# Designs tried in a protein design chat: VHH binders against Inositol-pentakisphosphate 2-kinase (IPK1). Part 6

Target 1, 281 residues: Inositol-pentakisphosphate 2-kinase (IPK1), of Saccharomyces cerevisiae (q06667)
Amino acid sequence: MQVIGRGGANILIDYGDPTWLWRCCIRWPDLLSSNNSYTIKNISYIKDYVEPLLHGLLCPMYLIDVDIEAIRPILSDFILNLDDKVVKVIKIKNLTNNTSNLILNNHFLKSYCSQNLQTVILELKPKWLYYDTDYCRNCTHNAFKGRGTKYCYNQLLMNPAHLELIFGECNIFPVKFKDAMHEYLRNDNNIFKILYDLQKKLTKNTTPISDIKSINDVNDEHLLLMTLRDVTCFIEWNSAENALHVNIIDVDLKPKEKWTHWTKTYSQLTSSQKIYHTSNK

## First folded at step 25 (VHH)

Design g3 (from r1 with Y102H)
Fold by OpenDDE, last read:
Structure g3 (fold): chain B 281 residues (1-281), chain A 120 residues (1-120)
Amino acid sequence: as target 1 above (281 residues)
Amino acid sequence: EVQLLESGGGEVQPGGSLRLSCAASGFTFDDYHISWYRQAPGKQREWVSVITSGGDTNYAESVKGRFTISRDNAKNTLYLQMSSLRAEDTAVYYCARLGYVHGYEPFDPWGQGTLVTVKP
């Protein structure tokens, strides 16, 4: 058993099954029970509200109990007080098995390939595919942050030719993979379209996040919308099958306390140089 | 045992050049894609460049046009030629076969790295 990945809120643990990983929450480094409580709430949220919306594309995951004695040597490095006998862990399918070679990495786009280059995986963070502002949220934010991002997932959805900007980020991509991606984007059921429609629907059905003035103003639709704006999409291509497989992860429940961050970002972008597209909606 | 040992770091002025090396052992070097990473003080480790087993290369946007990754399979050695160095290039540089899992950075599998300091 070993930690194989470290994020801000979670660690990934290889517990000896190549097909599955343990995702353990470490958001609250002081107390295990706090992490457990959140994890229970989180997985319920995911299963009850997020999974039904994702058209079966959610990465397989479910809650398990792990005895503290089995995982103590690992968790002791991340959590100060292991005050519970059980660790609530999300067992999640390993999407990068045999395809963990990083060949492209930026803020919202990563790509992996197998050793023989017969499998390619795109890791995408589409973020604000739908926006109700006159300016593009993603492009404006990227500009504001000085990221120099050349591609836009919203534009990708609007024009499949935009894929060339993504492909321009890495000259290692096989031609067949590129072709498969072009074909995929012509399908109305592609992940970008799905997420776009979901984001649009939720945006239309709730008050603007920018109007939130207190934690009490945060409703379930806000939380769901912000989840959908922060998902990670995995698109896997295999040369043998010449098919694409899509999974969605990072669909975790956002703390309501993040509303301050959301409104702050909105304010910052309102005052920043804006990026516009001719076809936004 | 798989080993990757970085070397070639040092202090250099802005605009200067430096060449890093990574000596690999304990695995069939020719069969693997190898990447350079770097970690600046107080920042997270970031991917810099990759070279595939077939010799294809890619770079982070921040280093494109300035850095060149190469490999010598006969010597089991990875190289990173750095030019037009900037202060923001200051970091400990690592080489690795490792990839991310579900977007998570690999945990504690890194060697000692080699320090590059760009100072006026």
Scores: ipSAE 0.595, ipTM 0.832, lowest interface PAE 0.7, mean pLDDT 93
Fold by OpenDDE, last read:
Structure g3 (fold): chain B 281 residues (1-281), chain A 120 residues (1-120)
Amino acid sequence: as target 1 above (281 residues)
Amino acid sequence: EVQLLESGGGEVQPGGSLRLSCAASGFTFDDYHISWYRQAPGKQREWVSVITSGGDTNYAESVKGRFTISRDNAKNTLYLQMSSLRAEDTAVYYCARLGYVHGYEPFDPWGQGTLVTVKP
């Protein structure tokens, strides 16, 4: 058993099953019980609010209890006080599999492929597919951050040819994979369209994030919307089936305290250089 | 034990060139895709380039056209030829065998890396 990945809020643990990983929350480094409490709340949130929206697209994941003695050697490096006898862990399907190698790694786009290029995986973060501003939220934010991103996931919704900009990020992609992606994008039920529609619906059904003035103004729709704006999508293609499989992860409950960050970002982008898209219909 | 040892770093003027090396041991070098990463002062580590086991290459947009990744399987060595260097290329450069999992940075200890400083 070993830690194989670290993020700001979680660690990934290989516990001996290549199909599954343990995701353990370490957001609160002082107390295990705090992390456990959040994890329970988070899984409940995912089950009650996220899963009904994403249905079979959600990556298989479920809550398990791990005895502290089994995981103490690992967690002691991340959490100061291990004050519970049980660690609440999210058992999550390993979507990168052990046979995949990294061939692209950008801020919002990663790709993996098998040794013989028979399997290709895209890992992407669509972010703000729907926006109610006159400028593109993603492109404007990327410009503001100086990321140099040359593609826009939002543009895939109206211009399938835009996919070529994504393909331009990596010259290793097989032709059959590219063709499959083009076909997939023409389907009205592709993951970008699904997320766009969900984001749009939630945006229309709640007050603007920018109007939030206190933590008490944050409602469930806000939280869900911001979750959908931060999901990670995995698109897997295999040559044998010539089919695409989509999974969504990173659907975690956002702390309400993040409203200050959301409103700050809004203000920053309001005063920044705006990036607009042309109509390609 | 898997070992990746970076070398070749140094100080260079803008527009200059530098060649980095990564000596690999402890695994079947020929079977892996290997990447270069870099970390600038006060910045997060970023991916730079990859070369597959089959010899295919890819680059980050920021280095495309200026950097060239290559490998010598007989020597178990990875190379990064850098040209037209810019101040923004200043960073510690690392080579890595493994990628990210679900967007999480590998927890395995990174090597010492090799420092590249681009300044007048």
Scores: ipSAE 0.670, ipTM 0.858, lowest interface PAE 0.6, mean pLDDT 93
Fold by OpenDDE, last read:
Structure g3 (fold): chain B 281 residues (1-281), chain A 120 residues (1-120)
Amino acid sequence: as target 1 above (281 residues)
Amino acid sequence: EVQLLESGGGEVQPGGSLRLSCAASGFTFDDYHISWYRQAPGKQREWVSVITSGGDTNYAESVKGRFTISRDNAKNTLYLQMSSLRAEDTAVYYCARLGYVHGYEPFDPWGQGTLVTVKP
């Protein structure tokens, strides 16, 4: 048993099953019970609000109980007080099971491949595909953070030729894979278009995030919008079928308390150098 | 004692052909993806071509249709068949294993390389 992924809110645990992983919340480092309570709410949120929007695209996942004694050696490093006998864990499908090589690793883009290069997986973080500002949210934020990212998922949606900037990040992508991706982007039901439309709809139907002045101003649409702006997409290609398969993960409920961070970020970007695109839908 | 030894370089006229070899030792050759790189005078080293352990190949745009990478696992040897050579192909050519853990970057020390000079 080992931790194979770590974020601020969650860890991924390989517990010995090649098909499945344990996703454990560590958002509250003080108490296990706090993390358990959130995880229950999170699963309910995903079922009630996210699943209806992304039906058929969500990564297989479900809530399970894990005995604390089975996972204590790992959790003791992340949570101070293990005050429950059970850990609420999201059992999630291992989407990289058919690959073994990490061939690309950027902030918003990772890629995996099999040893014989017959399977390729893209791990994407599209972020703010839709924005209602005059500047591009993603590019402006990247510039502000000094990330130097050369591609933009928004522009990818607007112009399929932009895909070449993504392919330029790795020299060994198979031609058939590239062709499949180009074809996929011509489909009106590709994952980028789906997320773009959902983000647009939610943005138009609620108050701007920047106008939030207290926790009481945060509504369900805000939470869902910020979830959709933070999803991770997996696109898998295999040479035998020459088909693409999409899964979405990281669809977690955002704590309302994060509104302060959201508004702060807005203020920072307002004062930063702006990045503009001349072609938008 | 991992070793990759490049050979086959020389002078050739534009439009000519040349075949480079890379002799490998000190590791299980057929388990690794192997690439060719080149460095022209005054320029940075650039990736040229790769062949996977499974035999799949890819090329830089500048050499597509002109260069062919291949491998003989029985001989622990990598090849680069170059045709329709151009002046801009002049460079020292290197071979290296790909490090898949770090985005398929070369992780071996660079060898001496083999010089290819394309001139009238």
Scores: ipSAE 0.000, ipTM 0.218, lowest interface PAE 12.7, mean pLDDT 90
Fold by OpenDDE, fold request of step 26:
Structure g3 (fold): chain B 281 residues (1-281), chain A 120 residues (1-120)
Amino acid sequence: as target 1 above (281 residues)
Amino acid sequence: EVQLLESGGGEVQPGGSLRLSCAASGFTFDDYHISWYRQAPGKQREWVSVITSGGDTNYAESVKGRFTISRDNAKNTLYLQMSSLRAEDTAVYYCARLGYVHGYEPFDPWGQGTLVTVKP
């Protein structure tokens, strides 16, 4: 048993099943019970609000109970007080092929490829595909953070050729894979377009995030919108089928308390150098 | 000590052919993915071709159909057969191993390379 992924909110645990992983919430480092309570709420949220929107694309996942004694050695590193006998864990399908190697790794993109180049997996974080500002939210934020990101998923929607910028200097991907991706991007029902449309719809149907002045101003649409802006998409291609398989994960309920962070970020970007999309990008 | 030595460069007319070699020491090619790179004057280094440890090959679009990468395990040498050469192919050519740990990026120090000049 080992931790194979770590974020601020969750850890991924390999517990010895090649098909499934344990996803454990660590948002509240003080108490296990707080994380458990959130996880229950999170699963309900996903089922009630996210799954209907992303039907067919959501990664298989379900809530399970894990005995604290089985996972204590791992959780003790992340949670101070293990005050519950059971850990609420989301059992999630392993979307990475154990036979694949990580070949690209940046903030918004990971790519995996088998040794024989017969399987390619993209792990993508599209973020703000839709934005209602004159400047690009993603590009501006990236510039502000000094990430040096040279691609934008929003631009990908407009120009499939932008895929080459996404791949960057990593040119080992099979031509057939690239062709499949180009074809997929021409489909109006690709995952980027779906997310774009959903983000747009929610943005149009609620008050701007920037106008939130208190926790009481945060509504369900805001939460859902911020969830959709933080999803991770997996696209898998294999040469045998020459088909793409798409899954979405990281669709967690955002705590309402994060509104302060959202508005702060907005303010910071408003004062920062703006990045605009050009026709040549 | 690991060494990669490129050779075979020279001057050739457009439409001509040239074969580059990369001799390896200190490791065996069949254990690694190996790529050719090139750097034209005033331009950034670019990937040209790769051969995997399993023997699969891939090429940059700019050279596809014109260049062929191959490996001789007995000689522990990598080759790049170039045909239908163009002025745009003028560059210093390098070979490098790709590592999984490094995200399939070249992890060998760059050698001297071999210069290919395509001129009328």
Scores: ipSAE 0.000, ipTM 0.228, lowest interface PAE 11.6, mean pLDDT 90

Design g4 (from r1 with Y32H V50I Y102H)
Fold by OpenDDE, fold request of step 26:
Structure g4 (fold): chain B 281 residues (1-281), chain A 120 residues (1-120)
Amino acid sequence: as target 1 above (281 residues)
Amino acid sequence: EVQLLESGGGEVQPGGSLRLSCAASGFTFDDHHISWYRQAPGKQREWVSIITSGGDTNYAESVKGRFTISRDNAKNTLYLQMSSLRAEDTAVYYCARLGYVHGYEPFDPWGQGTLVTVKP
């Protein structure tokens, strides 16, 4: 048993099953019970509100109980007080291919290829695909953070050739893979279009995040919108089938208390250098 | 030995109320999350509600707003207050130490449960 991934809110644990992983919440480092309570609420939120919107693309995941003694050696590094006898864990399908090599790695993209180039996996963070400002939120935010990101997933919606900027200097991707991706991007039901439309719809149907002045101003649409702005997408291609498989993860319920962070970020970007796209918004 | 004993079931009219109890023994009650389940005739057992060791609660969509789960740690007892009962609430109700959402089964053996019948 080992931790194979760590984020600010969750860890991924390999517990010995090649098909499945344990996803454990660590948002509250002080108490296990707080994380457990949230996880129960979170999985309900995901299944009731998020999954129906994602057109079957949600990564398979289920809530399970894990005995604290089985996971204590790992969890004790992340949570101070293990005050429950069970840990609420989300059992999630393993989307990583252990036989693949990491060939690209930046803030919003990881790419994997098998040794024989028969499998390609993209791990993507599309972020704000839809924005209602004149400037691009993603690019502006990246500039503000000092990231040297040279691509924007928003641009994929208008021009599949933008994939070349995403792939950068990586020259080992199979031609068949690239062709499959181009075909996929022309499909109206590709993951970027789905997320774009959902983000757009929610943005149009609720008050701006920037207008939130207290926790009481945060509504369900805000929470869902911020979830969709922070998802991770996996796209897998295999040469045998010459087909793409798409899964979405990281669709967690955002704590309402995060509104202060959202509004702060908005203010910062308003005062920062703006980045604009000419062909798509 | 872990034991969970359900009680409080009975016959009620639609719109009526009923309070179920679950007496727990054989483990440290206040350290565990406890759930209610139910099984209607000819249907699969389904999760109804959970209360964490910390006191947080969650409910199946079908019972939300009508059922209230609570616990008395001093008495090692779990409760389910049911209101606005409907015919579709007719089932044998079970309590279990482990909770789940969306298809995972508890680890503890199922008890006899307590029958709730909602009929005119």
Scores: ipSAE 0.000, ipTM 0.194, lowest interface PAE 12.6, mean pLDDT 89
Fold by OpenDDE, look of step 25:
Structure g4 (fold): chain B 281 residues (1-281), chain A 120 residues (1-120)
Amino acid sequence: as target 1 above (281 residues)
Amino acid sequence: EVQLLESGGGEVQPGGSLRLSCAASGFTFDDHHISWYRQAPGKQREWVSIITSGGDTNYAESVKGRFTISRDNAKNTLYLQMSSLRAEDTAVYYCARLGYVHGYEPFDPWGQGTLVTVKP
């Protein structure tokens, strides 16, 4: 058993099953029970609000109880007070278990492949696919952060050829994979279009996030929208089947307290250099 | 047992060059894609470059145009030629077959790596 990854809110644990991983919340480093409580709420949120929208694209995951004694050596490094006998863990499918090579890695894109290149996986963070401003939210934010990102997932909605910019100078991707991706992007039911439409619908049906002035102004639509703006998409291609499989993860409930960060970011981008896409209005 | 042993690290001035080596054993080297990783002090380990079994290469944006990955299958050795080195290239460099999982570090143990220090 070992921690294979750490994020700001969660750790990923390999507990010896090649098919499944444990995702454990560490958002509150002071108290295990706080993390457990959130995890329960999070799973309920995902089940009730997120899963129905994604129509089976959600990565297989479910809540389990892990005995504290089984995981104590790991959690002791991340949580100060282990005050519960049980750790609420999200058991999540390992989407990269059939791959072993990282072949592309940047802020919003990672790619994995098998040793024989028969399996290729894209890990994507589409972020703000829909925006109601005259400038692209993603591109503007990227510029603001100085990330040097040369692509935008929003562009894929209009131009599948934009994939070439996403892939960059990578010479490893099989031609059949690229072709499959192009075909997929021409399908109106591709993950980018789905997310775009959902984000658009939610944006239109609720008050602007920029107008939030207190925690009391944050509604369920806001939370859901911000979740959908932060999802991670996995696209797997297999050469034998020449088919694509999509899974979505990182669909966690956002704390309402983050509204201050959201509004601040909005303000910052409003005053920053604008990056526009003429085709994405 | 799979073993990858890194060497060639050292101190170099900015703008300088260095060549790293990775000696592989315990597996069929020519059948595998191999990558370079690096971890700077206080930072997360990051992917640097990969070379496929077929000889195709790819690089992190931060090292493109400056680093060159190559392999000698006859010697079961991976190389990383580093040029125009910068202070931000200071790190322990590792070679490995495995990449990240779900954006996280690989679950296989890492070797000792080789330290590269770029300083005036």
Scores: ipSAE 0.045, ipTM 0.455, lowest interface PAE 2.2, mean pLDDT 90
Fold by ESMFold2, fold request of step 26:
Structure g4 (fold): chain B 281 residues (1-281), chain A 120 residues (1-120)
Amino acid sequence: as target 1 above (281 residues)
Amino acid sequence: EVQLLESGGGEVQPGGSLRLSCAASGFTFDDHHISWYRQAPGKQREWVSIITSGGDTNYAESVKGRFTISRDNAKNTLYLQMSSLRAEDTAVYYCARLGYVHGYEPFDPWGQGTLVTVKP
């Protein structure tokens, strides 16, 4: 049993099953029970509110109880007090690919190719595909952060040829992969359109961020909208099938306390240099 | 068993040049894509460049036009030629064969690296 990956809030554990991994929350380094409590709430949120919206795009996930003694040697490196006899983990589909290497890395896109270029993996974060401001939220935020971003995920919805800016000058991508991606974007059920429609519907039905004045103004619809604005999309192409496998990952419940960050960012962008997308209408 | 050993770092003036090396052992070097990464003090490791087994290359925007990756399959060695160096290039540089791990940083894949310091 070994840790094979770490993020800020979670570790991935290979426990000897080739199909599944354990995703273990370590967000609260003081107490195991705090991480367990969140994990229970998070999986319930995902199953009850997120999964129905995404219609099978989520990889299979299951809540599992693991005896603390089975993973204590690993977990003691991350959590100070192991104050529960069980660890709540999420069993997730194993998407790892040790034969692929990172070939392109931007703030919202990582691309990987296998050694023989038979597999391409895209990991991307579309962020705010729908926005109700006159300016583009993604492009304005990137400019505020000083990013030299040459593409915008919102513009894929307007013009699929925008995909070539996302590929950039990289000559490593196989032509068949690029063709498959263009064909995918012509499908109205592509993941960008799905996320756009969901963000639009939720935005119309929730209080604007500008009107949130306290934690009590944050409701479940706000949390769901902010989850959908921060998902990570996984797209895998395999030359043998010449087909795309598309999933959404990282749909975790946001703590309500993040409202102060959301309102702060909103205020910063309102007073910053705006980026606009011109329409021919 | 698999080993990638970085060398060639040092101090350099702004605008200067350095060449980094990465000696590979324990696998068939010719068959693999190999990448350079770097980590500045207090920052996350970031990808710098890749060279494929077939010799195709790609670079992070921050280094494009200034850095050149290459490989010598006869010597099982990867190189990074760095030119027009800036203070922002100060970092520990690593080479690696890293796969996809759900977007997470692979746990403990890194060697000691080689330090590049660009004087202010």
Scores: ipSAE 0.145, ipTM 0.578, lowest interface PAE 4.8, mean pLDDT 84
Fold by ESMFold2, fold request of step 26:
Structure g4 (fold): chain B 281 residues (1-281), chain A 120 residues (1-120)
Amino acid sequence: as target 1 above (281 residues)
Amino acid sequence: EVQLLESGGGEVQPGGSLRLSCAASGFTFDDHHISWYRQAPGKQREWVSIITSGGDTNYAESVKGRFTISRDNAKNTLYLQMSSLRAEDTAVYYCARLGYVHGYEPFDPWGQGTLVTVKP
């Protein structure tokens, strides 16, 4: 049993099953019980609120109890007090691919290709596909951060040819893969259109961020909307099938305490230079 | 069996240059894409550059125009020529053949790396 991946809030554990991995929360380095409490809340949130909106796009996830003694050698490096006999773990489908290499890494896109270029994997974060302002939220935020980004996922909704700017100067992608992506983007049931429609619906059903004055003003629709604005989309192409397999793989519950970050960002963008373009509203 | 050994790090002044090497063994080097990564103190490891088996290259935006990746298949060696070095380039540099791990940083397949320190 070993850790094979680490993010800011989670580790991935290979426990010897080729189909499944364990995802373990380590966000609170002081107490195991804090991480367990969040994990229970998170999986309930995903099952009750996110899965109904994204059914068919989420990979299988299951809450599992793991005896602390089985996982203690690993967790002791990440959590100071293992104050529970049980670790709440999310069992997730294994999407690892050790025959592919990272070939492109932008702020909101990571891309991988296999050694023989017969498999391409995209991980992308579309962010704010819908916004209720006259200015583009993605582009304005990127400009505020000084990122120099030359593309926008909202522009992709208007024109699939925008994909060429998203891939930039990278010439590694097979032509057949690019053609498959363009055809996918012309279909109205593509993941970008689905996310746009969901963000639009929730935005119209939710009070504005500017109205949040305390943590008590944060409601479930705020949390869900912010989840949908921060998802990771997984797209895998195989040349043998010449087909795309599309999933969403990051839908974790946002802590309500993030409201201060949301309102601060809103205020910063309101007073900043705004970026305008035609949008698909 | 697969081994990737980094070397060539050291201390340099701002604006200086270094050439890193990665000696490969235990696999058919010329058939593989190979990448450079780096990890600054207290930060997550980040991708720097790739060279494909066919010789095509790509770079992280932060190093584009300053770093050049190359390979010598006869010597099973990968290189990173770094120029115009800045304080933010200070990091341990790694070479790797790493796959997809759900977007996470791969945790365990790393060697010791080679330290590059750009003096303030």
Scores: ipSAE 0.170, ipTM 0.580, lowest interface PAE 4.4, mean pLDDT 85

